# Designs tried in a protein design chat: VH-VL binders against q9hc84r5073to5261. Part 45

Target 1, 189 residues: q9hc84r5073to5261
Amino acid sequence: CICSMWGGSHYSTFDGTSYTFRGNCTYVLMREIHARFGNLSLYLDNHYCTASATAAAARCPRALSIHYKSMDIVLTVTMVHGKEEGLILFDQIPVSSGFSKNGVLVSVLGTTTMRVDIPALGVSVTFNGQVFQARLPYSLFHNNTEGQCGTCTNNQRDDCLQRDGTTAASCKDMAKTWLVPDSRKDGCW
Key: E = the ipSAE of ESMFold2; O = the ipSAE of OpenDDE; V2 = 0.75 times the mean of E and O plus 0.25 times the DockQ between their complexes.

## First folded at step 19 (VH-VL)

Design w2 (framework fv_trastuzumab; at its last look DockQ between E and O 0.05; V2 from the best seeds 0.00; counts 0 for: pae O 11.0 > 2, placed apart)
Fold by ESMFold2, look of step 19:
Structure w2 (fold): chain C 189 residues (1-189), chain A 123 residues (1-123), chain B 107 residues (1-107)
Amino acid sequence: as target 1 above (189 residues)
Amino acid sequence: EVQLVESGGGLVQPGGSLRLSCAASGFTFSSYWIHWVRQAPGKGLEWVARIYSSGGSTRYADSVKGRFTISADTSKNTAYLQMNSLRAEDTAVYYCARAYYDSSGYLEYFQHWGQGTLVTVSS
Amino acid sequence: DIQMTQSPSSLSASVGDRVTITCRASQSISSYVAWYQQKPGKAPKLLIYAASSLQSGVPSRFSGSRSGTDFTLTISSLQPEDFATYYCQQSYDYPLTFGQGTKVEIK
């Protein structure tokens, strides 16, 4: 099961449903319905820096957060006057390529592409501030995922599953229900 | 108690150099971001530079880029600001501060500050 | 750079007065604003973070609010220890920037 986002707004679910969603909050990409494998959860923070007359969105921090067991891993790109810098935080501590702790392996590919592997689960997540991809093995996560990435069921009929357990007519409508409240962000509470 | 103590300030001629120190105690120095913020006499605050104390990841204000170098020595729990090619406009009280980041990498603010050290650049 | 335009540059007030200080950001920065108090010869002290969250140990007479790109620090009933200079700071993007300061003086 492979979930992808590119261009800041284009999504492909674990089961292959494509949709467009433009949100500027933090959203649940995937979480386990039943905590079988350390309560694995993925969040995407689509926050942008905005100039009044023009947007410089490519320089604005965006973050992908991974929760696994008691660990929090944040993959982000920070901006300094148009210069992008990749930053990986492991429990709020910056780490570099090759870092490994408690079954989680961190790699950096090039200057901004960040990768997290959880080998015991066969999980791989990549993020570069513009493109995200998460790969989860069907054999472990079958019928146990929910969020903007949909279900891992090999069936597209259940992909637009909303936070309340109902199915939306479009995954665009579903995607907004996976908002993570944050009073520090405009319109995100 | 978290404590930051600056030292190394003084009088220097334009074009000269100084090294400031920020001695830290009361927390695990190697796990935190350290910033320098300066304040010219009678003026406001200006952010200067930052470092992650154990791993680099430096940033500089444009006004000091290429002239100042921030560094850290975890064995001494101390951050440093090497200031070269000093100019009159670098005259200020220099503070070091410990920054807080949230789990998403946002929201730097300064919960803990040192007392400051005065740098005077005068011919 | 994100400019934080702070006003007024100074004000005079009496003990018990309600005091407001404003900062305007040059772009949308959400709620990524902090407020600091600085007394003469001392380092700044954090009062408010995330535009409206009160730092631990800061009296409840201090509050922060936001309307669009305008941010306000309010002291509901000024006390003798509140005569100081106040700064806003954005933490949204680099470089981190401060307002120019507001000196609150005895009337």
Scores: ipSAE 0.006, ipTM 0.554, lowest interface PAE 10.7, mean pLDDT 83
Fold by OpenDDE, look of step 19:
Structure w2 (fold): chain C 189 residues (1-189), chain A 123 residues (1-123), chain B 107 residues (1-107)
Amino acid sequence: as target 1 above (189 residues)
Amino acid sequence: EVQLVESGGGLVQPGGSLRLSCAASGFTFSSYWIHWVRQAPGKGLEWVARIYSSGGSTRYADSVKGRFTISADTSKNTAYLQMNSLRAEDTAVYYCARAYYDSSGYLEYFQHWGQGTLVTVSS
Amino acid sequence: DIQMTQSPSSLSASVGDRVTITCRASQSISSYVAWYQQKPGKAPKLLIYAASSLQSGVPSRFSGSRSGTDFTLTISSLQPEDFATYYCQQSYDYPLTFGQGTKVEIK
């Protein structure tokens, strides 16, 4: 199952359904319906402002958050001395390429493409601020995912599964239901 | 310096065809969304079409769907707009534009524009 | 389609004046609005993106704001070079759409 986003608004679900969605909040990309493998979840924050000292205060780029077991990994792109660089936060701590902890491996390819691997699950996630891709083994995650990435069932008919468990007529309509409410963000509730 | 240069405009009869080119330089062409926007004489702006330079994913305004085809050649750093079955209402200056880019990603704001090329459809 | 209703169609102002142009979206579009300036015979120039973010190189007298589905471009003190036509544009959904334009003329 491969879910991807490009251009910041163009999605392809795990089952290959393409749709466009644009929002300025945080959304559930995918999460396990039943917590079987560390309660894996992915989120996209369209306006991420980190308090990290390594991040430029002038920008709030998109950030991809990965939650696995008790770990929280944030992937974002920041400006450092006028150059774009990948910024990986592991439990709110900036880490360098090659960092690993509790079965999670993080790396930076080139300057901005960040990668998170969970070898025990065969999971890989990439993000560069513009494009993300999540690869999940069908054998493990089949019919146990929900969110903007869909259901991982090899069936496009059920890809537009909304938060309330119903299926929308379009994945575009589905996508907005996966809003993570945050009253601190304008229009994100 | 980012540059976009349109060419290929001219006078064409109704029902005719014309192909516009947008030559890009100063950036990694293969990694950007390219758009065409047109402006009829004395009128406002109208979005026409969009393409991801290396991946296709084309979209069209309803007014040109089925008649216009947007394409890109990464080997030439050039985007194209093939216009068939041209109508008088297609008369306009045609701009190519590159979508906005920052650390947050790409958005369909038009950060860079070409100078435009005039297409006149008339008998 | 998302309509961007821009007002006024034209206005006359003097150098130093505060100028306000408004666009109302037909639906909620978050902050996905840009403002452009266009001078005769030239391509549009991006002024504001994401409703209120100033494009690099654009004078600080330009600003953008949002209130629900109402978007406003403000020129705090009009300069001679600011006489032009301005357009709003939504980037929330396809087809991408522009406002009708506002021509700012010298009084």
Scores: ipSAE 0.007, ipTM 0.570, lowest interface PAE 11.0, mean pLDDT 90
ESMFold2 (binder alone), look of step 19: mean pLDDT 91; pTM 0.940

Design w3 (framework fv_trastuzumab; at its last look DockQ between E and O 0.25; V2 from the best seeds 0.00; counts 0 for: pae E 13.6 > 2)
Fold by OpenDDE, look of step 19:
Structure w3 (fold): chain C 189 residues (1-189), chain A 123 residues (1-123), chain B 107 residues (1-107)
Amino acid sequence: as target 1 above (189 residues)
Amino acid sequence: EVQLVESGGGLVQPGGSLRLSCAASGFTFSSYWIHWVRQAPGKGLEWVAYISSSGGYTRYADSVKGRFTISADTSKNTAYLQMNSLRAEDTAVYYCARAYYDSSGYLEYFQHWGQGTLVTVSS
Amino acid sequence: DIQMTQSPSSLSASVGDRVTITCRASQSISSYVAWYQQKPGKAPKLLIYAASSLQSGVPSRFSGSRSGTDFTLTISSLQPEDFATYYCQQSYDIPLTFGQGTKVEIK
């Protein structure tokens, strides 16, 4: 199952349904319906700023958050010295390419493309600030995902699964239901 | 110092083709998003296209989709706009601009523009 | 597409006047709005980004505000160099769209 977003607004679900969505909040890209493999979840934050020293000195970008077991990994592209650079936060601590902890591997490809691998699950996630891709093994995650990435069922008819468990007529309509409420963000509740 | 310089504009007949260039200095395209915005004589601003040079991802306005192609050559630090099947309504000053983002990292605005290059489509 | 309805299309004012220009978005777009000033034969110049953030180097007499889907550019005291055309721009969604423009002319 491969889910992707490109151009900042174009999505392709795990089952290949394409749709366009633009939001200004944080949204659930995918999460396990039943926590089987570390309660994996992915979020896209369209208004990201961290209190870390590294981020405070740079412009805040869109951020992709990966939650796995007790670990929180944030991928973001920040402006450093007038250039975009990948910034990876592991439990809110900036880490360098090649960092690994508790079965999670992080790396930076080039200057801005960040990659997170979970070898034990065969999971890989890439993000460069505007494009992301999540690769999940069908054998492990099929029919056990929900969010803007859909259901990973090899069936496009159920891709527009909303937070309330109902299926929307369009995935664009579905997408906004996966808003993560945050009263600190204007209009994100 | 960030600088963008457009070139390649001129007079062309309807149905003709033209390629514009946007030469950058003071920064590298590979790390930024480059946009084209045009302005018909005496009219407002219209977004045309953008490119993410690092990934080669592009988007186009519906008015130019299928006719225009935006590209970038990172080795030359230059973006291009290949315009085919030109129409009279494509007549405009074409600007290239570098995208910037606010503290949220999502809002896109243009702090640096080129001087523009005039494209006139007329029989 | 998101429409940015800008008003007025033109206005006449005198030096020292308070000038207000408004753009209304066709939908909620948070604060994803920038304002530009353009003089004849020149590229647009950024004034405001994120609806209310003043671009570095821009005089403090310029300000931006938001109320729902209404965005306002205000010049508290118009100066001779401020006679120009102004545009709002949204970046909430693609395609990026601009307001129709407001020409500020000398009375």
Scores: ipSAE 0.007, ipTM 0.585, lowest interface PAE 9.6, mean pLDDT 90
Fold by ESMFold2, look of step 19:
Parts: structure tokens; sequence; C-alpha cells
Structure w3 (fold): chain C 189 residues (1-189), chain A 123 residues (1-123), chain B 107 residues (1-107)
């Protein structure tokens, strides 16, 4: 099961359904429906990016958050001498490529591409600040994912699963329901 | 200087196969997505496929899905387009192009193109 | 799929003329439009991205604008090197799609 996002708005679900969604809040990309493997969850924070932004808009940071057991891993990008570099926060502490803890391995590929592996689960997540890919084995996660990445069911008919457990007619409508409420952010509650 | 060089074009019979290469230089290959765009003689531009340069994600136009396979070899800074079951309508100049998703997160544009390689499908 | 309907398919103009070329998207696509110039036997060259942003090294006589789903490329004073074919492209959704092209010819 492979889920991707690129161009800030283009998504491909775990089962291959393509859709476009523009939001400026934090959204659930994936979480387990039933906690079986440490309650794995992925979030994408678009905080400073607007759905109607143009190329003339200022740089907007994105962050990918991974929750696994009691660990929080944040993948984001920072500017160093005018050049983007990947930044990985493991439980709020910056870490470098090769760091591992409690079965989670982090890597940096090139200057901005960050990767998190959970080898015991066969899970791999990559993010470069603009594009992500999450790979989850069907054998472990089948019928147990929800979020903007849809279901891992080998069936596109149920990919647009909304937060309330119903299937939307379009995945654009579904994606809106996966908003993470945050009263500190305008329009994100 | 960013440079993309296509190769592998030629004449092939319908039903045949051909592999195109896009050799890249002047940038960190593993950090960018590579697209193929084709242009039939006297016609407009048609998007064909893309791949992340690490090889993790691919997409294809409906007209080529199931027949074409895009791949990448980061050790050689090269993307490939394997074209199988070729048809007369696949005759075109094939360009590779680098797309960059900028900090606005919404823009895909082709600022760098190769010079193209001609594929002719006929007998 | 998003269709980009480009108009006109060709036009004849003289050096110094103001030229406008329009693309209409089949749905809302924000400002996710690029414009390219292509001369015979050459790869396309990016002129405008994000509907209105001028690519580095492109003369200021080129400009782009958006009104709803209508996008316009304008050449304020046509030069001899501007006789070419122009394409719009949407980058909002996969598959990426191009307009049919506008050939700008010498009158």
Amino acid sequence: as target 1 above (189 residues)
Amino acid sequence: EVQLVESGGGLVQPGGSLRLSCAASGFTFSSYWIHWVRQAPGKGLEWVAYISSSGGYTRYADSVKGRFTISADTSKNTAYLQMNSLRAEDTAVYYCARAYYDSSGYLEYFQHWGQGTLVTVSS
Amino acid sequence: DIQMTQSPSSLSASVGDRVTITCRASQSISSYVAWYQQKPGKAPKLLIYAASSLQSGVPSRFSGSRSGTDFTLTISSLQPEDFATYYCQQSYDIPLTFGQGTKVEIK
C-alpha cells in the first residue's frame, strides 16, 4: 500500500485513487482504525500554505508528523544559507541521519529528503518538505487504515472513507473531514 | 548548469519495444521528479509519465498505461522509459523534463527540458 | 481530466503588435498555469508560471493573467524572435494537460 502527495495538493491513496485537495490546516494522512501496531499515525501540517496561494507567495513550510507508540517524529525543512535542508525532530529533539530509537530509524537522503523506517512493520515514509510517500505492507495494514490516504483494502470503491466512517462520493469531500482541530489557527476548528 | 539528454529513439515496427534514457547532470538527481512529454509530428504537447528520481512513485497517461514503464537509476543519474507494444500513434519526439515543486506547494512547471529523441513507429 | 482550450489556433501579426492568447480551463484550477514558447525543431521554453510570474531571462514584454478559469498570455510589442507556437499547461491535476497551441505567424 503506497500513498503519495505532490505539488502540495495532488494525492494518490493507498489503493491508487487520485484526487486533489487544498487545505491550510493539519490533516490526518493515515491512522490505524484499530490500534494493532503502536497506533501508527501520519499527519501533514500545511499551516502557512493557503489553498489559493500562487507561485508569488512566500515560502510556506510543511511538516510531516509520525506518531508511533509513544514517539513523535516530525519531518520538516529549514533554510540554511538560502538553501533548504531537511530537519528531523525525534520527540522534539533534532536528530541526524542514522539515528535510531525503539525500532525507528531516520535517514536523510541528499539535502532535503528525509526517511523514516520502522523495520519491524516494513513501514517506510519519505518526505522532502513538498512531496511525501508512505509505504505500508498490505499484509499488516489491510482493512485498518483511514485518513486522506484512504483505505488499504485493494479496493478503490471504499477509498474515500470519511472520519465518521461513511464513504464519500469523492475523495476531495472525504479529505476535508480529516482536519485536525486547532483553535490557534484561523479556520482550523 | 542543469542538463537533460535523451537518447534511445529510433525506428521500430508496431508491437515492438524501445527504451529511452534521460541522463541528468548539474543538479541533485535524487531530489527531483522527472517527466516525459511527447509531441507527435506537427501536433501539440502530451504529458506521458513521471517518476520520483528515487523511483518510489510513478504515474502514467491513460494512453500509455500498461504499455510504458518509467524507472530511475540514481547511481547513474538517469531516468528510463521502457515502451512496449508500440503503436503508430506513439510516433513522437519524446522530451524529458525536470519538474520542481516550489515552496508554494502547488506549482509543477517544466523549467528544464532535454532536446528530445525521435521515436518512429511504422513498418 | 482537465481540458485546456486554447484560442486562437493561429494568428498573423506584425512586429510591434500587441498579441493576446487565451486558455480556458474546464474547471477551477487556481493559478496553476504555465505558458511555453516553442520554435520549430526546439524544445519548449518556459515563459510564465503560476499564471502571471515571469520566468527568469524572459523579456518583460511577456505577461500572463488570470480571470476565473480564463488565462491570458500577452506580448505587448511583438518582436521578430517571438514568431513561434505557444502552449498553456495546467499543473493542477494529473494528467498534466496542455492547450492545443497557438501559432503566431508573420503577417
Scores: ipSAE 0.006, ipTM 0.476, lowest interface PAE 13.6, mean pLDDT 82
ESMFold2 (binder alone), look of step 19: mean pLDDT 90; pTM 0.935

Design x1 (framework fv_emapalumab; at its last look DockQ between E and O 0.06; V2 from the best seeds 0.00; counts 0 for: pae E 11.8 > 2, placed apart)
Fold by ESMFold2, look of step 19:
Structure x1 (fold): chain C 189 residues (1-189), chain A 120 residues (1-120), chain B 111 residues (1-111)
Amino acid sequence: as target 1 above (189 residues)
Amino acid sequence: EVQLLESGGGLVQPGGSLRLSCAASGFTFSDYAMSWVRQAPGKGLEWVSAISGSGGYTYYADSVKGRFTISRDNSKNTLYLQMNSLRAEDTAVYYCAKWDYGDYVGFDYWGQGTLVTVSS
Amino acid sequence: NFMLTQPHSVSESPGKTVTISCTRSSGSIASYYVQWYQQRPGSSPTTVIYEDNQRPSGVPDRFSGSIDSSSNSASLTISGLKTEDEADYYCQSYDSSIYVVFGGGTKLTVL
């Protein structure tokens, strides 16, 4: 099962359904329906604003968050000397490539490309600030994923599963239902 | 077109040093991780080292750790491998290879290789 | 730290199908992508399969890759074998620390 996003708005679900969604909030990309593997969850924050007083809200980058066994890993980008570079926060602390803790390995390859591996689950997540890819083995996650990445069922007919358990006519309509409420952002609550 | 051109190979004695270079063109060099992979005569491929696009993160195989140093100069589009304390088992053709984490994971382009011979 | 084990050589007649195995010694083969490289004599390696089962542009569809979690192995299958397929083939994957590991290589002889 592979889910990806590119161009800021184009999604391909775990089962290969393509759709466009232009949300400006934080959304559930994937979470376990039944918490069997450390309650693995993936979120995309489309407008991840730091507390910096000099940053304009319109310039905030995307951040991909991974929650696993109460760990929180954030993959985002930041400006360093006028260049965009990858930034990995492990439980809110910046970490270097090669850092590992509690079965999670992080690495930076390329200028902005960040990778997180959870070897016990066969999970790999890559993000460069504009494009993500998440790979989950079908053998472990079949019938146990929900979110904007859809179901991992090898069946596109159930990919547009909404938060209320019904299937939407389009995955664009489904994707809206996976909003993570955030009262700090206008229109994201 | 992507081109990778290795240079700096040659004959050295055990314990000696050698610096390999790889000139890159046809892509934005600083955006991509780079690697050295070697192949002893008549043998298989062995990964040696990798460096991130910025140069801030480096990785080494256990067989070379502490003896080899990978580096890059992004202003010159050049990858380097400084090899110290060379041993006979370091004799190989050394390839530079480009990682592509944009379209697929793996080495998408390889140079022609440069031969390093370590013998007394 | 792990090894990828390939047969030392395989041979088959033109037009037939050959399968080259790549068995991972520890950890799951499904944990990290597997690549396959072809190396003709005197040449640099080239990619024939990436990300387990994907073909780069220009690689014929007679080349296919697969993963078998139960045997903890990857396979490269070449159907409709041609004399130009005679080469060394290497599988490649990663460990949990991002180190790159190649298989020992398989010499394919087209009889």
Scores: ipSAE 0.007, ipTM 0.528, lowest interface PAE 11.8, mean pLDDT 84
Fold by OpenDDE, look of step 19:
Structure x1 (fold): chain C 189 residues (1-189), chain A 120 residues (1-120), chain B 111 residues (1-111)
Amino acid sequence: as target 1 above (189 residues)
Amino acid sequence: EVQLLESGGGLVQPGGSLRLSCAASGFTFSDYAMSWVRQAPGKGLEWVSAISGSGGYTYYADSVKGRFTISRDNSKNTLYLQMNSLRAEDTAVYYCAKWDYGDYVGFDYWGQGTLVTVSS
Amino acid sequence: NFMLTQPHSVSESPGKTVTISCTRSSGSIASYYVQWYQQRPGSSPTTVIYEDNQRPSGVPDRFSGSIDSSSNSASLTISGLKTEDEADYYCQSYDSSIYVVFGGGTKLTVL
């Protein structure tokens, strides 16, 4: 199952349904319906701001958050001396390419493409600030995912599954329901 | 205030070439994808080409593929359209149009356009 | 590729409501955002609706957009029609390859 987002708003679900969605908040890209493999979940924050010393002051970039077991990994792009660079936070701490902990591997390809691997699960996630891709083994995750990435069932008819368990008429409508409420963000509640 | 100013239009013979420019101001130019949209006299709008903010991705209408090249110089806040092998049907007002921030959704600002006339 | 089909013209009296349709030939109208542009004679287009049903600042709430998946069409509705609304209106969308398409345009005449 491969889910992707590019251009900031173009999505392709695990089952290959394409749709566009633009939100200004944080959304559930995917999560396990039943926690079987570390309760894996992916989030896209469209306006990520951090107090980190490495964070750019000019604007808040998009950030991809990966939650696996007790670990939180944030992938974002920041400006360093006028150049975009990947910034990886592992449990709120900046880490370098090649960092590994508890079965999770992080790497940076080039300057901005960040990669997270979970070899034990065959999971791979990439992000460069605007392009996202998550690869999940169908054998492990089929029919056990929900979110903006859909259900991983090889059935496009159920890809627009909303948070309340119903299927929306469109995946754009579905996408909205996966908002992560945050009163700290204007309009995100 | 967002401003888009097209230039470079004029009269050209069939088979000729022309280079259009669009000077942008009032926003962070490199953060936005840009497009060219044209309108033949008395006709509707036709998308011509688009380019991502960084310039890394370009897109073309089938009617201009292989003949037109879109590019940008972010250091000059300028969008370009190199038009080669021009045809009579390329006659139109050419607008530069700004995409919404970071996304390929729609156009929120348009220039005043520059007229390109291809005639023998 | 796909096409967006609009009626060539519509007309209505001031104060009334008019609806302009935009039908997508292939692909789901609901999968990709639809925009609407207004173009008055001798002027550049301006955005009146984006993302199916959102209004830019300065666009009156008389303008509204909607999507109908059953007919695979988008609609621009203008209520309380005013003489200043007389213009050409274009719908626009795109596909997954970022191939942008405009409708043929609709001339709105205010009688």
Scores: ipSAE 0.073, ipTM 0.720, lowest interface PAE 2.7, mean pLDDT 91
ESMFold2 (binder alone), look of step 19: mean pLDDT 93; pTM 0.944

Design x2 (framework fv_emapalumab; at its last look DockQ between E and O 0.04; V2 from the best seeds 0.00; counts 0 for: pae E 13.1 > 2, placed apart)
Fold by ESMFold2, look of step 19:
Structure x2 (fold): chain C 189 residues (1-189), chain A 120 residues (1-120), chain B 111 residues (1-111)
Amino acid sequence: as target 1 above (189 residues)
Amino acid sequence: EVQLLESGGGLVQPGGSLRLSCAASGFTFSDYAMSWVRQAPGKGLEWVSAISGSGYSTYYADSVKGRFTISRDNSKNTLYLQMNSLRAEDTAVYYCAKWDYGDYVGFDYWGQGTLVTVSS
Amino acid sequence: NFMLTQPHSVSESPGKTVTISCTRSSGSIASNYVQWYQQRPGSSPTTVIYEDNQRPSGVPDRFSGSIDSSSNSASLTISGLKTEDEADYYCQSYDSSIYVVFGGGTKLTVL
């Protein structure tokens, strides 16, 4: 099962359904329906903004968050010497390429492409600030995923599973239901 | 506004114990990693420990490993440092420091510090 | 693990420029970001440079940071030196992204 997003708004679900969604909040990309593999969850924050640190924060980068067991891994981009570079936060602490802890491996490919592997689950996630890809083995995750990436069922008819357990007519409508409420962001509740 | 207020410092004999607290306000405490940094009198800054926002991951400088324990209570917005088997070289002002990932400035806010003196 | 070595003290006249060095003992200075903190007597540290060469809001343009790979060092440069700049200055970087390393500190005296 492979879920991807490109162009800031174009999604392909685990079962291959394509849709466009333009949300400016944090959304659930994927989570386990039944917590079997460390309660794996993926989130996309479309406006990962700083606190009151800079006057130039008119546009914030995207961040991809991975929750696995009690670990929180954030993949985002930042400006270094006028160029975008990948930034990986492992439990809110910046880490370098090659870092590993508790079965999670992180790496940087080139300057901005970040990769997280969970070898015990055969899971890999890549993100460069604008494009992500999440790869989950069908053998472990079939019938057990929900979120903007849909279900891993080999059936596109049930890809648009909403937060309330019903299937929407379009995945654009489904994607709205996966909002993560955040009172710190206007219009994100 | 972000505020960090340390407490629990004082005079203690070698081999003794103290627990430091840091009361945090003005930000969502559980979203941020926290650290302890110390400064011996007349000396420079020395990193002591760090803890993730969830409290799951903890890290220690070699000089304190096995003797100090960092923890947090996110329901009380409080960071702790349990210091055991204290030595004279642990004498320092202990600062509570907040990490900032958004600006990537390292420690963006520091408390006022609390003095720990280890002396017989 | 590596060390960050700073001069123990530097001094210069008001209006002039001073540069404080921060030399990394092993590995490249450019592989991890360098922060600079200012600590006035009796006060907590405050950030004057982050991410090698960026200024937080409210820090004057007189403060600048740079990296020199040939000497394996970072530098804090303060131009237009003022009496209020008298302080201890610390560089800071990361070892393996989970270990924080501070330089030994530099006392800046404005003559």
Scores: ipSAE 0.006, ipTM 0.487, lowest interface PAE 13.1, mean pLDDT 84
Fold by OpenDDE, look of step 19:
Structure x2 (fold): chain C 189 residues (1-189), chain A 120 residues (1-120), chain B 111 residues (1-111)
Amino acid sequence: as target 1 above (189 residues)
Amino acid sequence: EVQLLESGGGLVQPGGSLRLSCAASGFTFSDYAMSWVRQAPGKGLEWVSAISGSGYSTYYADSVKGRFTISRDNSKNTLYLQMNSLRAEDTAVYYCAKWDYGDYVGFDYWGQGTLVTVSS
Amino acid sequence: NFMLTQPHSVSESPGKTVTISCTRSSGSIASNYVQWYQQRPGSSPTTVIYEDNQRPSGVPDRFSGSIDSSSNSASLTISGLKTEDEADYYCQSYDSSIYVVFGGGTKLTVL
């Protein structure tokens, strides 16, 4: 199952359904319906500002958050001396390429492409600020995912599963339902 | 005020090359994808190429793949279109278009266009 | 890939309502956002609708966009038609293969 987002608003679900969605908040890209493998979940924050000293002060970049077991990994692109660089926060701590902890591996390819691997699950996630890709083994995650990435069932008819368990007429409409309410963000509730 | 100003158009022979520029102002240039859209005389709009804000991703219409190259210099707030192996059917007004905020949904601002004429 | 088909021309009298259709040849019209652009003679295109039914600042509420999944089409509706509305109108959407797709354009004549 491969889910992708590119261009900031173009999605391809695990089952290959393409749709566009524009949001300014945080959204559930995918999460396990039943916590079987560390309660894996992915989020896209379209306006991310961290309190980290290494975070860019000039702008709030898009960030991808990965939650696995008790770990939180944030991938974002920040400006450093006028150049874009990948910034990986592992439990709110900036880490370098090659960092690993509790079965999670993080790396940076080039300057901005960040990668998170969970070898035990065969999971890989990449992000460069504008392009996202999550690869999940069908054998482990099939029919146990929900969110903007869909259901991982090899069936496009059920890809537009909303938070309330109903199927929307379009995945664009479905995508809105995966808003993560945040009173700290204007209009994100 | 958002402004997009194209330049570089002109008359060129078939097989020739031309480089278009688009000077952008009024917004954070690097935050937005940019696109070239052309319009042949008396015809409709045709998407040509797009480039992400960072310049990392580029996209091309099949009609120009292998011949045109889109690029940008964010330090100069300038978008470029290198056109090689030009053909008569490439004759058009070329518009620089700003993509909508933060994504590839569509365009919210257009330049005045620059005319490219390919003729022997 | 897909195409967007528009009528070549439409005409209507001032004060009336006109609708311009944009039909997608394959895939669901609701899958990707549709934009509408207005191009007056001798001018550059301007955006009048984005994200199916949103109006940019400065675009009067006489302009509205809609999606009809049953006909797999988007529509631009202009109410209270004015002479200044005479223009070419283009719909646009996204294709996963070719990224950006324009309709053929519709010439609106205000009689």
Scores: ipSAE 0.044, ipTM 0.706, lowest interface PAE 2.9, mean pLDDT 90
ESMFold2 (binder alone), look of step 19: mean pLDDT 93; pTM 0.945

